# VH-VL binders against Exosome complex component CSL4 homolog (exos-1), part 22

Target 1, 208 residues: Exosome complex component CSL4 homolog (exos-1), of Caenorhabditis elegans (q9xxd2)
Amino acid sequence: MLAETLVAPGDKVLDAIGEYRMGKGLYEANRRIFASVAGFVNVYGFRDKSDNLVQVIEVRRSEDQLDNELLPFHGAIVTAKVMAVGLRFAKCDIISIGDKVYKKRFSALLPKKKLRPLEPELSEPFKNFVRPNDYILAKVCEDAEIKDKFVLSIAEDELGVVLCRGRFGEPMQKVDWNTVVSTRTGKTEPRKMAKVPQKCTLPTQSVA
Short names: E, the ipSAE of ESMFold2; O, the ipSAE of OpenDDE; V2, 0.75 times the mean of E and O plus 0.25 times the DockQ between their complexes.

## First folded at step 9 (VH-VL; framework fv_dalutrafusp)

Design y5 (from x3 with light chain S30Y; at its last look DockQ between E and O 0.05; V2 from the best seeds 0.00; counts 0 for: pae E 6.1 > 2, placed apart)
Fold by ESMFold2, look of step 9:
Structure y5 (fold): chain C 208 residues (1-208), chain A 120 residues (1-120), chain B 107 residues (1-107)
Amino acid sequence: as target 1 above (208 residues)
Amino acid sequence: EVQLVQSGAEVKKPGESLKISCKASGYSFTSYWIGWVRQMPGKGLEWMGIIYPGDSDTNYAGKFKDQVTISADKSISTAYLQWSSLKASDTAMYYCARFYDNYYSYFDLWGQGTLVTVSS
Amino acid sequence: DIQMTQSPSSLSASVGDRVTITCRASQSIYSYLNWYQQKPGKAPKLLIYAASSLQSGVPSRFSGSGSGTDFTFTISSLQPEDIATYYCQQEYDTPYTFGQGTKVEIK
């Protein structure tokens, strides 16, 4: 199903749209972003013509679901829920491809080696990246050692955690690309947050 | 009832092999890690390693890697710790424990311990 | 490996006293810290996980606090049955090391 962050019409979703493209079920007022319908906050991605990953935030009703005739395919950008985090793998359920939610979730693994590109020394624990109940934006890929399950990657900077909850089920807020904070306890936790690439432009004037 | 029951105390000589057991009951054995913890006489707890019985995935602390073997037999819900050649320095109490692994992780269920005495 | 250092190594206190034990990690472990109690001749028992969360069935006189590298375990009013050795354990990165223990005795 869609992400588990439930909102009602008029609930604030973001202080600013920032790095997201506005999707369905949102509106802007006084530079803040609010839900226009009741539903679940969802983030999905697609690649534009220039191969940049565009992240879209939306509010979606849970009952719009894709027939299982379209399987996750190699290279697809999917939204998945982290179900469990072990020492070497996170167990995930693929819940959607783009903006289309599956009727039947697909089991997948997120290997530790797929958390960052080309990690010559594995010095960071899995816990720095994802936790159970996180929603992630991931790429479906293949693994030489894992042949009987879908395999996910969040190695690209644009992939990673898009929605997360803390130990008490509370919403977590992004502090930076590696850190979230509990809205209940004020304590921080590490995450690999999904980023949006920026177009390169030359500055015309310096700011003071 | 949910429990871990370890094999009885062992008295061995240096150079002998040994395999001690930890039998789980009352829960899904293949769905939780099992860990081994050493406590030398009068000393603290040492994390030795863990196994996931569902697929036999293991992780050892460096000092115990290649010194012991951790294994499991899921058909009888039993985890094992074994030595191919015991040393006097292996004299210790050995605990098995279930490692609960969710949002946070910890040893939530402990066996009663197996005392291993290695003496000439 | 992440080193966990407990202080003090032992202490004696009277029934009813407030007892405080500290645990320091060699690097940040965020809140990935557990506290165990081991009574003489018995297996260890989990008291606190996630630095501050009390395990089910554990008396409320036990508490924990801290994050990052410095953690504190407190018994608000020491009872005779609390004679034990207390261990912290980090579960941030393997191997999931224990502190060296703090032996608590009654005067």
Scores: ipSAE 0.108, ipTM 0.647, lowest interface PAE 6.1, mean pLDDT 84
Fold by OpenDDE, look of step 9:
Structure y5 (fold): chain C 208 residues (1-208), chain A 120 residues (1-120), chain B 107 residues (1-107)
Amino acid sequence: as target 1 above (208 residues)
Amino acid sequence: EVQLVQSGAEVKKPGESLKISCKASGYSFTSYWIGWVRQMPGKGLEWMGIIYPGDSDTNYAGKFKDQVTISADKSISTAYLQWSSLKASDTAMYYCARFYDNYYSYFDLWGQGTLVTVSS
Amino acid sequence: DIQMTQSPSSLSASVGDRVTITCRASQSIYSYLNWYQQKPGKAPKLLIYAASSLQSGVPSRFSGSGSGTDFTFTISSLQPEDIATYYCQQEYDTPYTFGQGTKVEIK
């Protein structure tokens, strides 16, 4: 069942390339073929200059917008939860697009270079932008260096934190577009807040 | 073969400087972090710090900040750990390790360790 | 800093026994936990990542479970070659701290 199979970045498509030619939206690792993009597996054939039948396997987006919304897609604005802040990436779970909540969470990376339009600081740039357990409005974007996960950006002014909690799990309140304050301690913290609120679905789950 | 090879054992006196090395081979040196881990005699593992050789981005544990310097030379695929002035308490085994950084992260490749002994 | 507490500090079991080691984090770290094996006089080796994912080439008798603050490492059937000290490590936030270690010996 290769044809019309819905896949996400990092999903295995084939155990081996076999008789297929590798098309777009795929990469090879350890002789296995994986999806590098979200979409549907498509197989098409053509005859080459020597009149040989060539079969190409690819991952492509659907022409149907409804089908495309089943998975995060490049250019989409999504709501994501920051799970952890690493050295190069904030590790995120994509939760929803608009008012549609995904059936499952999709793993994503928010690179430090995607925090702002300008080059970020080398060390600990995330501390000024996002923290674990923050919910962010982010754009799904393409990164040639990252093929096995979705990639997020909050570089645009309209993107950033929409909901955040303090270290004690208390809600934080927005002071300005770059600052929040703890409702418990009154201490301020830096956050890149989204400037243009958009309708998004936020889970009411307790922050552990 | 993918491996990390560390420099040999060192015997030093308090106050002396020291620089130990970790040479990588078999993979793209600039695409992975290199971390340093201390293990004092008969004790557990301690995360010291880490460097990304691609741009020399470095992060230290607070305990080791300003106590040691982590560096890398990407031209020879080598990471370094150095002290300006050794103490007897620096006596330990030091490991370098390759750090895979993705949605999940881990040390998947380790050097053989460098024993540093500091005694008067 | 996130503190990782392992239990027990040491244990002795017989060949074939089920061995269980626990690791507790001072705060929730979701599934960002790794387990390492260090044999006497050797460098550590990665066994488990992401709390429960088995590293390639590692025997299936090793497993990990848990999320949040409580994690468990299990050897389903202890073998002589499993004599080592085992460490948990959190990868949730820097510094990436280790547990104190659990020394496993054979009776």
Scores: ipSAE 0.839, ipTM 0.931, lowest interface PAE 0.5, mean pLDDT 92
ESMFold2 (binder alone), look of step 9: mean pLDDT 94; pTM 0.948

## First folded at step 10 (VH-VL; framework fv_dalutrafusp)

Design a1 (from x3 with light chain S28D T94Y; at its last look DockQ between E and O 0.43; V2 from the best seeds 0.60)
Fold by ESMFold2, look of step 10:
Structure a1 (fold): chain C 208 residues (1-208), chain A 120 residues (1-120), chain B 107 residues (1-107)
Amino acid sequence: as target 1 above (208 residues)
Amino acid sequence: EVQLVQSGAEVKKPGESLKISCKASGYSFTSYWIGWVRQMPGKGLEWMGIIYPGDSDTNYAGKFKDQVTISADKSISTAYLQWSSLKASDTAMYYCARFYDNYYSYFDLWGQGTLVTVSS
Amino acid sequence: DIQMTQSPSSLSASVGDRVTITCRASQDISSYLNWYQQKPGKAPKLLIYAASSLQSGVPSRFSGSGSGTDFTFTISSLQPEDIATYYCQQEYDYPYTFGQGTKVEIK
């Protein structure tokens, strides 16, 4: 039983990665897989959008053993909050996968080139797609240049803004897939709206 | 050594053109933004604009748009700030700085400054 | 443009004193705020990013706190070499505006 095995940095975990996808807390040397941190080996599986079984192996710190939460992984569909919009990235916090809300947020970047698949030389302002305090449906992906943060994409039509509020905190309503309107002022704002009607779990205050 | 070295002080008359330089060394010039910051005599810092030398993507603060030109020559790892026609109000210290752009962003490396004096 | 207002505009304190500078943004900028030090005749230097994260090589007597619109910069024990003007800068949305500066002097 490979799962739940306690390991220390430098302990061999696998002779070869095989069909596992390598997760956090591991490194490869001489085609063998070793722990990079102290913790417990964790193996979990899921089916991706193409119905393929994917199994991930990782090492989790011992303090995290009781939380069997599924961490953000490449290819996952997540809900994220846009925290700020920079020059080449929107700065995002991943808050959930499907209907599961994480206890902690994970920092992520949404590159400008991941806003649409067909326009790598975008001339439109970033704000025409997403704005701070928007909630987005996004895919976790890998970027050749960004290795220290989760990277998100909303390039697919099914991905994009799922909730936004206006400057007065008012609900914004979809006019079309690229435009929302304030329920208070009647003014429109551009957004890239998600085209899939999916229930997204958002942080909520409890009702007593 | 990682550094930004700016061109020397300039004394100019109103209406003259000027191009000042900021030469980068010790890092991948095309992988970081270079920004320009103005400091008028006795005043604070003003963000003017930035350029990404890798693709020449350039962004200006509104008050400086169409007043200056920011450019870069990646073959010599040098960024530039240009005026086509200087005004006396352009008298200031001008800094270039490398902008680290990630989840958090900031100017992590500064040039020594170029004093530009414009007088009749 | 986001307005950044520092207070006070100047202060004078003795060596060893705790010095506090505040910075207020005209809108919520989360924790996207930096602090820079500019000694007389020198280029600015980054001290703090992300409101509270100390840049590498910066002495631990410097600290920052706050989120949203109100931010605080503190020198826990003022040293003679800390004579400078200190600037906050938001990096939430361009133009990445600076505060007006706070000049710190020794009595």
Scores: ipSAE 0.565, ipTM 0.780, lowest interface PAE 1.9, mean pLDDT 84
Fold by OpenDDE, look of step 10:
Structure a1 (fold): chain C 208 residues (1-208), chain A 120 residues (1-120), chain B 107 residues (1-107)
Amino acid sequence: as target 1 above (208 residues)
Amino acid sequence: EVQLVQSGAEVKKPGESLKISCKASGYSFTSYWIGWVRQMPGKGLEWMGIIYPGDSDTNYAGKFKDQVTISADKSISTAYLQWSSLKASDTAMYYCARFYDNYYSYFDLWGQGTLVTVSS
Amino acid sequence: DIQMTQSPSSLSASVGDRVTITCRASQDISSYLNWYQQKPGKAPKLLIYAASSLQSGVPSRFSGSGSGTDFTFTISSLQPEDIATYYCQQEYDYPYTFGQGTKVEIK
């Protein structure tokens, strides 16, 4: 059921364009159709000048409905799990918006440039900021260079890592705003810690 | 056509310098990473390093750090891998590959490879 | 660094056979795994990304599955043109690492 399906940027809408004409809010990658915006999938048809039925598929932003609150929006504070560390982006899943936890996870990117203001990029990606399996408080922001995913920032002092585990799955404890220590090994690691009280409700996650 | 074309095979002696090239065409050179992968004779693939031509951000695998230099000239859509002093152990096939970096990342385009033979 | 271990290192099968290759990660890497095919004397080719997503233009007889630490690459019906070495690659954490490869031959 394609119609009225809520989608987020990067969500696959179709395996192939098929007989549809691609409308707004979609992009094609590897012959698959993805949402470029958050909204509802809409399919509408019209007859062309040759009396052929043309079907258009698009994603429409729900500007008027409180439903937008169900999706990450610009300026929103979210809790996200760092899923992987890339070269330019930490790959994240948004798990909550504000204090509301969602079943659906939204894919997001955390660019290096958004990690800390005025800080030079490190030679090793994110090594001193975030690691896989960290939970972060982040702000949803717009990035002109990234159009197909939510973009996160942890540049503000109040944003950053709120929960992290070591390589053995052990809890890491905050030493300061830039350092954590393993409860198992006693070794310290760099993290960009959020300057907020640990108020975040996190879903129960299995730690590998 | 979207492609990576690498420079030709090289035969060198130990101690010599070498710079091989990878020329991109058919896409925005500055929008994708270019990685280098080594394959020694009869062996597997080894990730060496990668460069983002848009800002020349460069990363190396630990094993290859300070052993090679990766660079790019965006004006001619060309990436380079170079050695200041070759060793016999550098004998291998070297591949450049386009790296797509997003929520998921992969090498989706590969050059044909450059065979480098270092022998006395 | 994350170690990727493939099994087996080599296999020989008949045309039409189902071929299965396993890749094990030294830690949980979620679904951040790619599969590449390298035919003799050729450059590698991306077949599968995100553990199970088939790259455009790749035949449907190729598939990937798994998450966490254990991943499987499958050729449902081996064809002569499938003679190659197959590699898994993790993209979970830098540096990215390849498996040692699995050589697939036809009997």
Scores: ipSAE 0.751, ipTM 0.900, lowest interface PAE 0.6, mean pLDDT 89
ESMFold2 (binder alone), look of step 10: mean pLDDT 93; pTM 0.945

Design a2 (from x3 with heavy chain Y100R, light chain S28D; at its last look DockQ between E and O 0.36; V2 from the best seeds 0.00; counts 0 for: pae E 4.9 > 2)
Fold by OpenDDE, look of step 10:
Structure a2 (fold): chain C 208 residues (1-208), chain A 120 residues (1-120), chain B 107 residues (1-107)
Amino acid sequence: as target 1 above (208 residues)
Amino acid sequence: EVQLVQSGAEVKKPGESLKISCKASGYSFTSYWIGWVRQMPGKGLEWMGIIYPGDSDTNYAGKFKDQVTISADKSISTAYLQWSSLKASDTAMYYCARFRDNYYSYFDLWGQGTLVTVSS
Amino acid sequence: DIQMTQSPSSLSASVGDRVTITCRASQDISSYLNWYQQKPGKAPKLLIYAASSLQSGVPSRFSGSGSGTDFTFTISSLQPEDIATYYCQQEYDTPYTFGQGTKVEIK
């Protein structure tokens, strides 16, 4: 990535550190350099004590720039697609921030502990809350344990699944705030449904 | 050095109990999942189950549920796979592996394997 | 459970040849697929994650592609040290199942 490129947490900045020194807002994984914060890639040089030119690469958080609104930010309400449900996290792609749909998708994690206001019991299956291909209304939140990805929460009653399809691709209908039914089979499935009066506008391309 | 070291080869009889170990070093043991993978002689890899040592959360494949027990002792950075009663069909190589759980997940570190032979 | 089917089960090629292995999932698993190499008598080794991301330290002759249900693993130029069995693995849903493996030999 070139200087002044906008990056989000988890975005690859460099394939290798090369001749750069790693500055703030970056982390190394598998010899690759990734952004740990949302911001702009900045490269600056200075001369060391031996008069050698040293180049530092960093990500600067733009706290003051309206441009930060272009990235998911803490406290923002987003629409995300559940891509997969893992052991501790649902893997999600953020598709919109508020009413703004973005071409770029942002990778995010929905921790199991962020599914309800109270920390859920570990014995509760993750699958009881969200499933792959669900669209969720979620809040971007901070997580001390997760620093390299956006973290989502659907703990609030107004947050949760807003659109879901069954295993055959059929639309699922809400029975109550915790249950949906297949329009094809009539079978019920658990979901944490968002208590939202308004339908979220989803990109047409994402539903296909 | 980041590594997983498994216990040595085992030769057992049917009906005997067995507990094999996987000791981790060089990283935070409680921050990664440890999975167990079976490989029968001349066969492919089979995902058995996985444990998160931080809270002992465990998940099993259906085939192995109630057939084996996966556990961990975080005080000594060791994961375990155990049988209460071995069968001849349990003869296999068993691998432990570190599982990185993120947006994308994978086994990035493997033990050397433990050969278990069950014969009359 | 998600079934992973690899093709072929075995192949023999010459040094320098392009080798292609396919993996098919029983359902759409997006890009949640890994490739492992297991040399004879050794533990598996991660080569590719996220369908196409090369693990650190892995030679560039290895590559992966695909999404959804069909995936491809490629060795651009087969080397003697590449004699191994290769496995795909889905991480879309538990249990994280493996393909049956593809044994690669040199003629």
Scores: ipSAE 0.786, ipTM 0.925, lowest interface PAE 0.6, mean pLDDT 89
Fold by ESMFold2, look of step 10:
Structure a2 (fold): chain C 208 residues (1-208), chain A 120 residues (1-120), chain B 107 residues (1-107)
Amino acid sequence: as target 1 above (208 residues)
Amino acid sequence: EVQLVQSGAEVKKPGESLKISCKASGYSFTSYWIGWVRQMPGKGLEWMGIIYPGDSDTNYAGKFKDQVTISADKSISTAYLQWSSLKASDTAMYYCARFRDNYYSYFDLWGQGTLVTVSS
Amino acid sequence: DIQMTQSPSSLSASVGDRVTITCRASQDISSYLNWYQQKPGKAPKLLIYAASSLQSGVPSRFSGSGSGTDFTFTISSLQPEDIATYYCQQEYDTPYTFGQGTKVEIK
């Protein structure tokens, strides 16, 4: 049963959309269906005004989790959305910790110095690593100069972009660890890519 | 008192050079960006560019890149906007402003403006 | 560059009227939008940042709302001292562009 499966951004949900109507939290790439957000797969149906069965598949955040919601903490691996790329920081919203989606979003900063571990001064433009509306896999860390906000790092090789769109809003495909290609134009863009998470299938049922 | 005080009005001819100043007082000059905003007569505000005086890092709007130079002298807490060769189209009011970039980004402290008039 | 389009370009209203100004971005800027007031002959003054957060010392009759591409600035009860030009500015990405301004006058 595909429903109630926990997925992360970039996880494959379906090999083909089939007879489902695509709901929220999903995107299509090469006719395959992937999660665009972290959450649980939900399938529901209704009959339209012509008495046809319409089934919708979506990914929903877990609103009814049994565990107490933990704040982001130092060392945690989180999924965050890049909201804006500023001068010394990207502004991000933390949306999940590990495999659990938060009920609210937490503001965070991704400093330029946290983009790579091996260069004392980063020589490439910030936009070569992340751009607005990217989803990133990041580690929560502490910063000596930033103590009143959550701070993120994507310096480790396994961290970085998991989902991104091109300048026309089109899906982008990973080419390699530092490059994506537009599904619309065939042109490449730089990004710091994370390992794309494999499909996450959990044999667990939920009330959601 | 926290303030930005700009140099006085200038009347210049086309082709002349000009350097206008913005002196900061009452806060740590090297800890905040300083931006320049142009307002042509009867027109709206235009973001020209900014500088971080601590390391002289700059960012220009494309139309102003290579047209003006933004600089700072941290020893006297002063930022500058400079033209090598003025044009009549440079006639405008020029504001400097302190830019806060510690999560949200906005201009929270403005100079009084410097009117630059370029005419034959 | 992100274009910011304000409307209307000018308006005239009576003291006590509710005044609404709209600002539209050429792309999604989330809530990263500021509002400034510029009185004649004066430097601009920040009123609102982050679309809806009121700057310290700004009267509560000023408010802002919106996210994405569509933003609204409201003066709940226009006062004589509110005669000014109002500008939106996106704080999403450089250059941090301004709208063209909306001139508010008392009729």
Scores: ipSAE 0.102, ipTM 0.558, lowest interface PAE 4.9, mean pLDDT 82
ESMFold2 (binder alone), look of step 10: mean pLDDT 93; pTM 0.947

Design a3 (from x3 with heavy chain Y100W; at its last look DockQ between E and O 0.41; V2 from the best seeds 0.00; counts 0 for: pae E 3.5 > 2)
Fold by ESMFold2, look of step 10:
Structure a3 (fold): chain C 208 residues (1-208), chain A 120 residues (1-120), chain B 107 residues (1-107)
Amino acid sequence: as target 1 above (208 residues)
Amino acid sequence: EVQLVQSGAEVKKPGESLKISCKASGYSFTSYWIGWVRQMPGKGLEWMGIIYPGDSDTNYAGKFKDQVTISADKSISTAYLQWSSLKASDTAMYYCARFWDNYYSYFDLWGQGTLVTVSS
Amino acid sequence: DIQMTQSPSSLSASVGDRVTITCRASQSISSYLNWYQQKPGKAPKLLIYAASSLQSGVPSRFSGSGSGTDFTFTISSLQPEDIATYYCQQEYDTPYTFGQGTKVEIK
């Protein structure tokens, strides 16, 4: 296998990306895949929310480097915590990618236009979709205007809120795709719920 | 130079209308929120509301909703705060400020303020 | 609306003193809190964002800490030019409310 091969910047790693997803330390030119840093080729796999095997290829710097975490990449399915709901963005922390929980949180933004397949009406409150302290299943995507943070989408039916709590810290129960109910008060709240709830890797203890 | 320049001080009587301005220069006016902050004499700061000039999306604090109108004219990079009928209690300093809206958000650029005095 | 309560409403201290101002939110706001300085007759100026991050060009004697509902702002060694009113502001949820302000004076 390609694993553990030492490469230098500019070395060809693959003739085509094929079934791999590109990880850290690679770039594509002329449909070929090259190392962007010096290091060792690493290949690993995990199963995504649809039980598909996803294989990631990356170049890790030598074993003496301390920061070897796979960064969130375009198209990755991540679990994120909503930290606040702003004017045009929910402010999120990415917690995990697939089944793997990050040791470090990555700041991300969930734009209003990424909440559902069609842009929301201007009068719809952003808070109809997500609230602070919700956990969401989201896809990492690109945005033309946002370059300094990861950008998330929950527009696909499979994506959305997977865990939320009410004002008293109580569990909220899914009523349907757009509504949850407090297990304590019986009052409903709108949310954009993930259509097919899936196992998500959540932290066993909160990071402060 | 990146700046916000507000219109000059106003002296008005109760019942009169007023529109004060905030002209932006040195940055893309349609890409940042502009907010209005009231400071009554001897009092603290009050968040009144904001506008996104790119599409005129607005958000008002509840106590100011329907009491003032926030608008913008992107052809001249100018935001406005408007009253249809002033009250003596509207006497205050009014600041416009650019709101940086990202993972962390704050007012990063302030106008010099417009003093509005309403007296009979 | 999230209410922001500052304490004290005013204080007097000597040059060189350590000054501490507190800000309490009516609900958790994580670390989405800003501190502004307003000198008499001037517009406010951002000092600290994200509860503890110093804005560019702000002297290191200013600091902030806290998360959740309880926040502190500290001037480690008060200088004459620090006479001002200081405001906290939450940016967790609209309206982005300010605290009532804390006026800092020299004894």
Scores: ipSAE 0.341, ipTM 0.669, lowest interface PAE 3.5, mean pLDDT 84
Fold by OpenDDE, look of step 10:
Structure a3 (fold): chain C 208 residues (1-208), chain A 120 residues (1-120), chain B 107 residues (1-107)
Amino acid sequence: as target 1 above (208 residues)
Amino acid sequence: EVQLVQSGAEVKKPGESLKISCKASGYSFTSYWIGWVRQMPGKGLEWMGIIYPGDSDTNYAGKFKDQVTISADKSISTAYLQWSSLKASDTAMYYCARFWDNYYSYFDLWGQGTLVTVSS
Amino acid sequence: DIQMTQSPSSLSASVGDRVTITCRASQSISSYLNWYQQKPGKAPKLLIYAASSLQSGVPSRFSGSGSGTDFTFTISSLQPEDIATYYCQQEYDTPYTFGQGTKVEIK
């Protein structure tokens, strides 16, 4: 089942390297093998100088295949659900790329430094921008420090929270681009709201 | 070898100051958080706070905010926990631990602990 | 703060027995839960992360399951070396709180 499997960065490819030699597009963590790039798992064999069969496992980036559009790519606009807010990253699941909803969720990180364009060192808490269970419109971007997961940015004005719920699960309404209000309590909370003219349709299954 | 080595046991009196250390080796010190966990005698684990040595970003649990100071010296790969004025109630085992912060996060490496005893 | 409640606080079982520990969060924490083992007089050790992922080098008799608010830690066959206190920890939100622990002893 390993051959021709589509993988994304951070996906586990093997529980252990076993008899394989690790090729390109993979990294080892905790003795497990993970994909460092999006692509297809490929296993190929060759005979070494001692005439031993060596098997190499690698992830090949399909540069030419339209199938790459099935994976988050740099520069793509995605809809993601904030799963948790950590110390340096919001942990997110990508649920759609553009208008295409995928069954497979892709794990992604939203760094604190990518919340605003000019504020790499935000003095404000992360929670002022996004909170768990928020849905965000975000751009997939590169981060030199993060190579094993998709990286998201909401720094652009058109990106940010598109749907959010309050502590009681009630819908929050946008007051302005930086503030939402609870429909239940009337209390306001800070959010970085996306300046999107069109309503993003979210899959109903993701709200549970 | 990847390890955290903590400073030795401390016996102090109430009102005294204390700084204990956690020295890291075998990995990039600035690439992981270092957390401190308190364990009072016969009790459970308590998350105290955490520091990122790369930029000295710190987070405290409310209970420990302003009660202790967490710091790090990246030049010697050492994290610190300090008290300005110890109380008898500070008697506990203190653990430092390496915290991996990614999509999932966890303490994957622990120091051996530092026993702090505060008694009159 | 998110409260983590473990059950039971202590248990005694025989070698070879299946041991089950539960952890309940005061709110949903998705799968952001870790399990640690602390043997007497020793530092804690990570066993399970992401609710169900076994840490490298940890025996397969250990497992975790659950999501949301309810989580389960299982030792399929209790061994003498498993005498320890086990802790759940949430990493959903700071402070990353621990459960009160479950002491596992052998009869």
Scores: ipSAE 0.806, ipTM 0.932, lowest interface PAE 0.6, mean pLDDT 90
ESMFold2 (binder alone), look of step 10: mean pLDDT 93; pTM 0.947

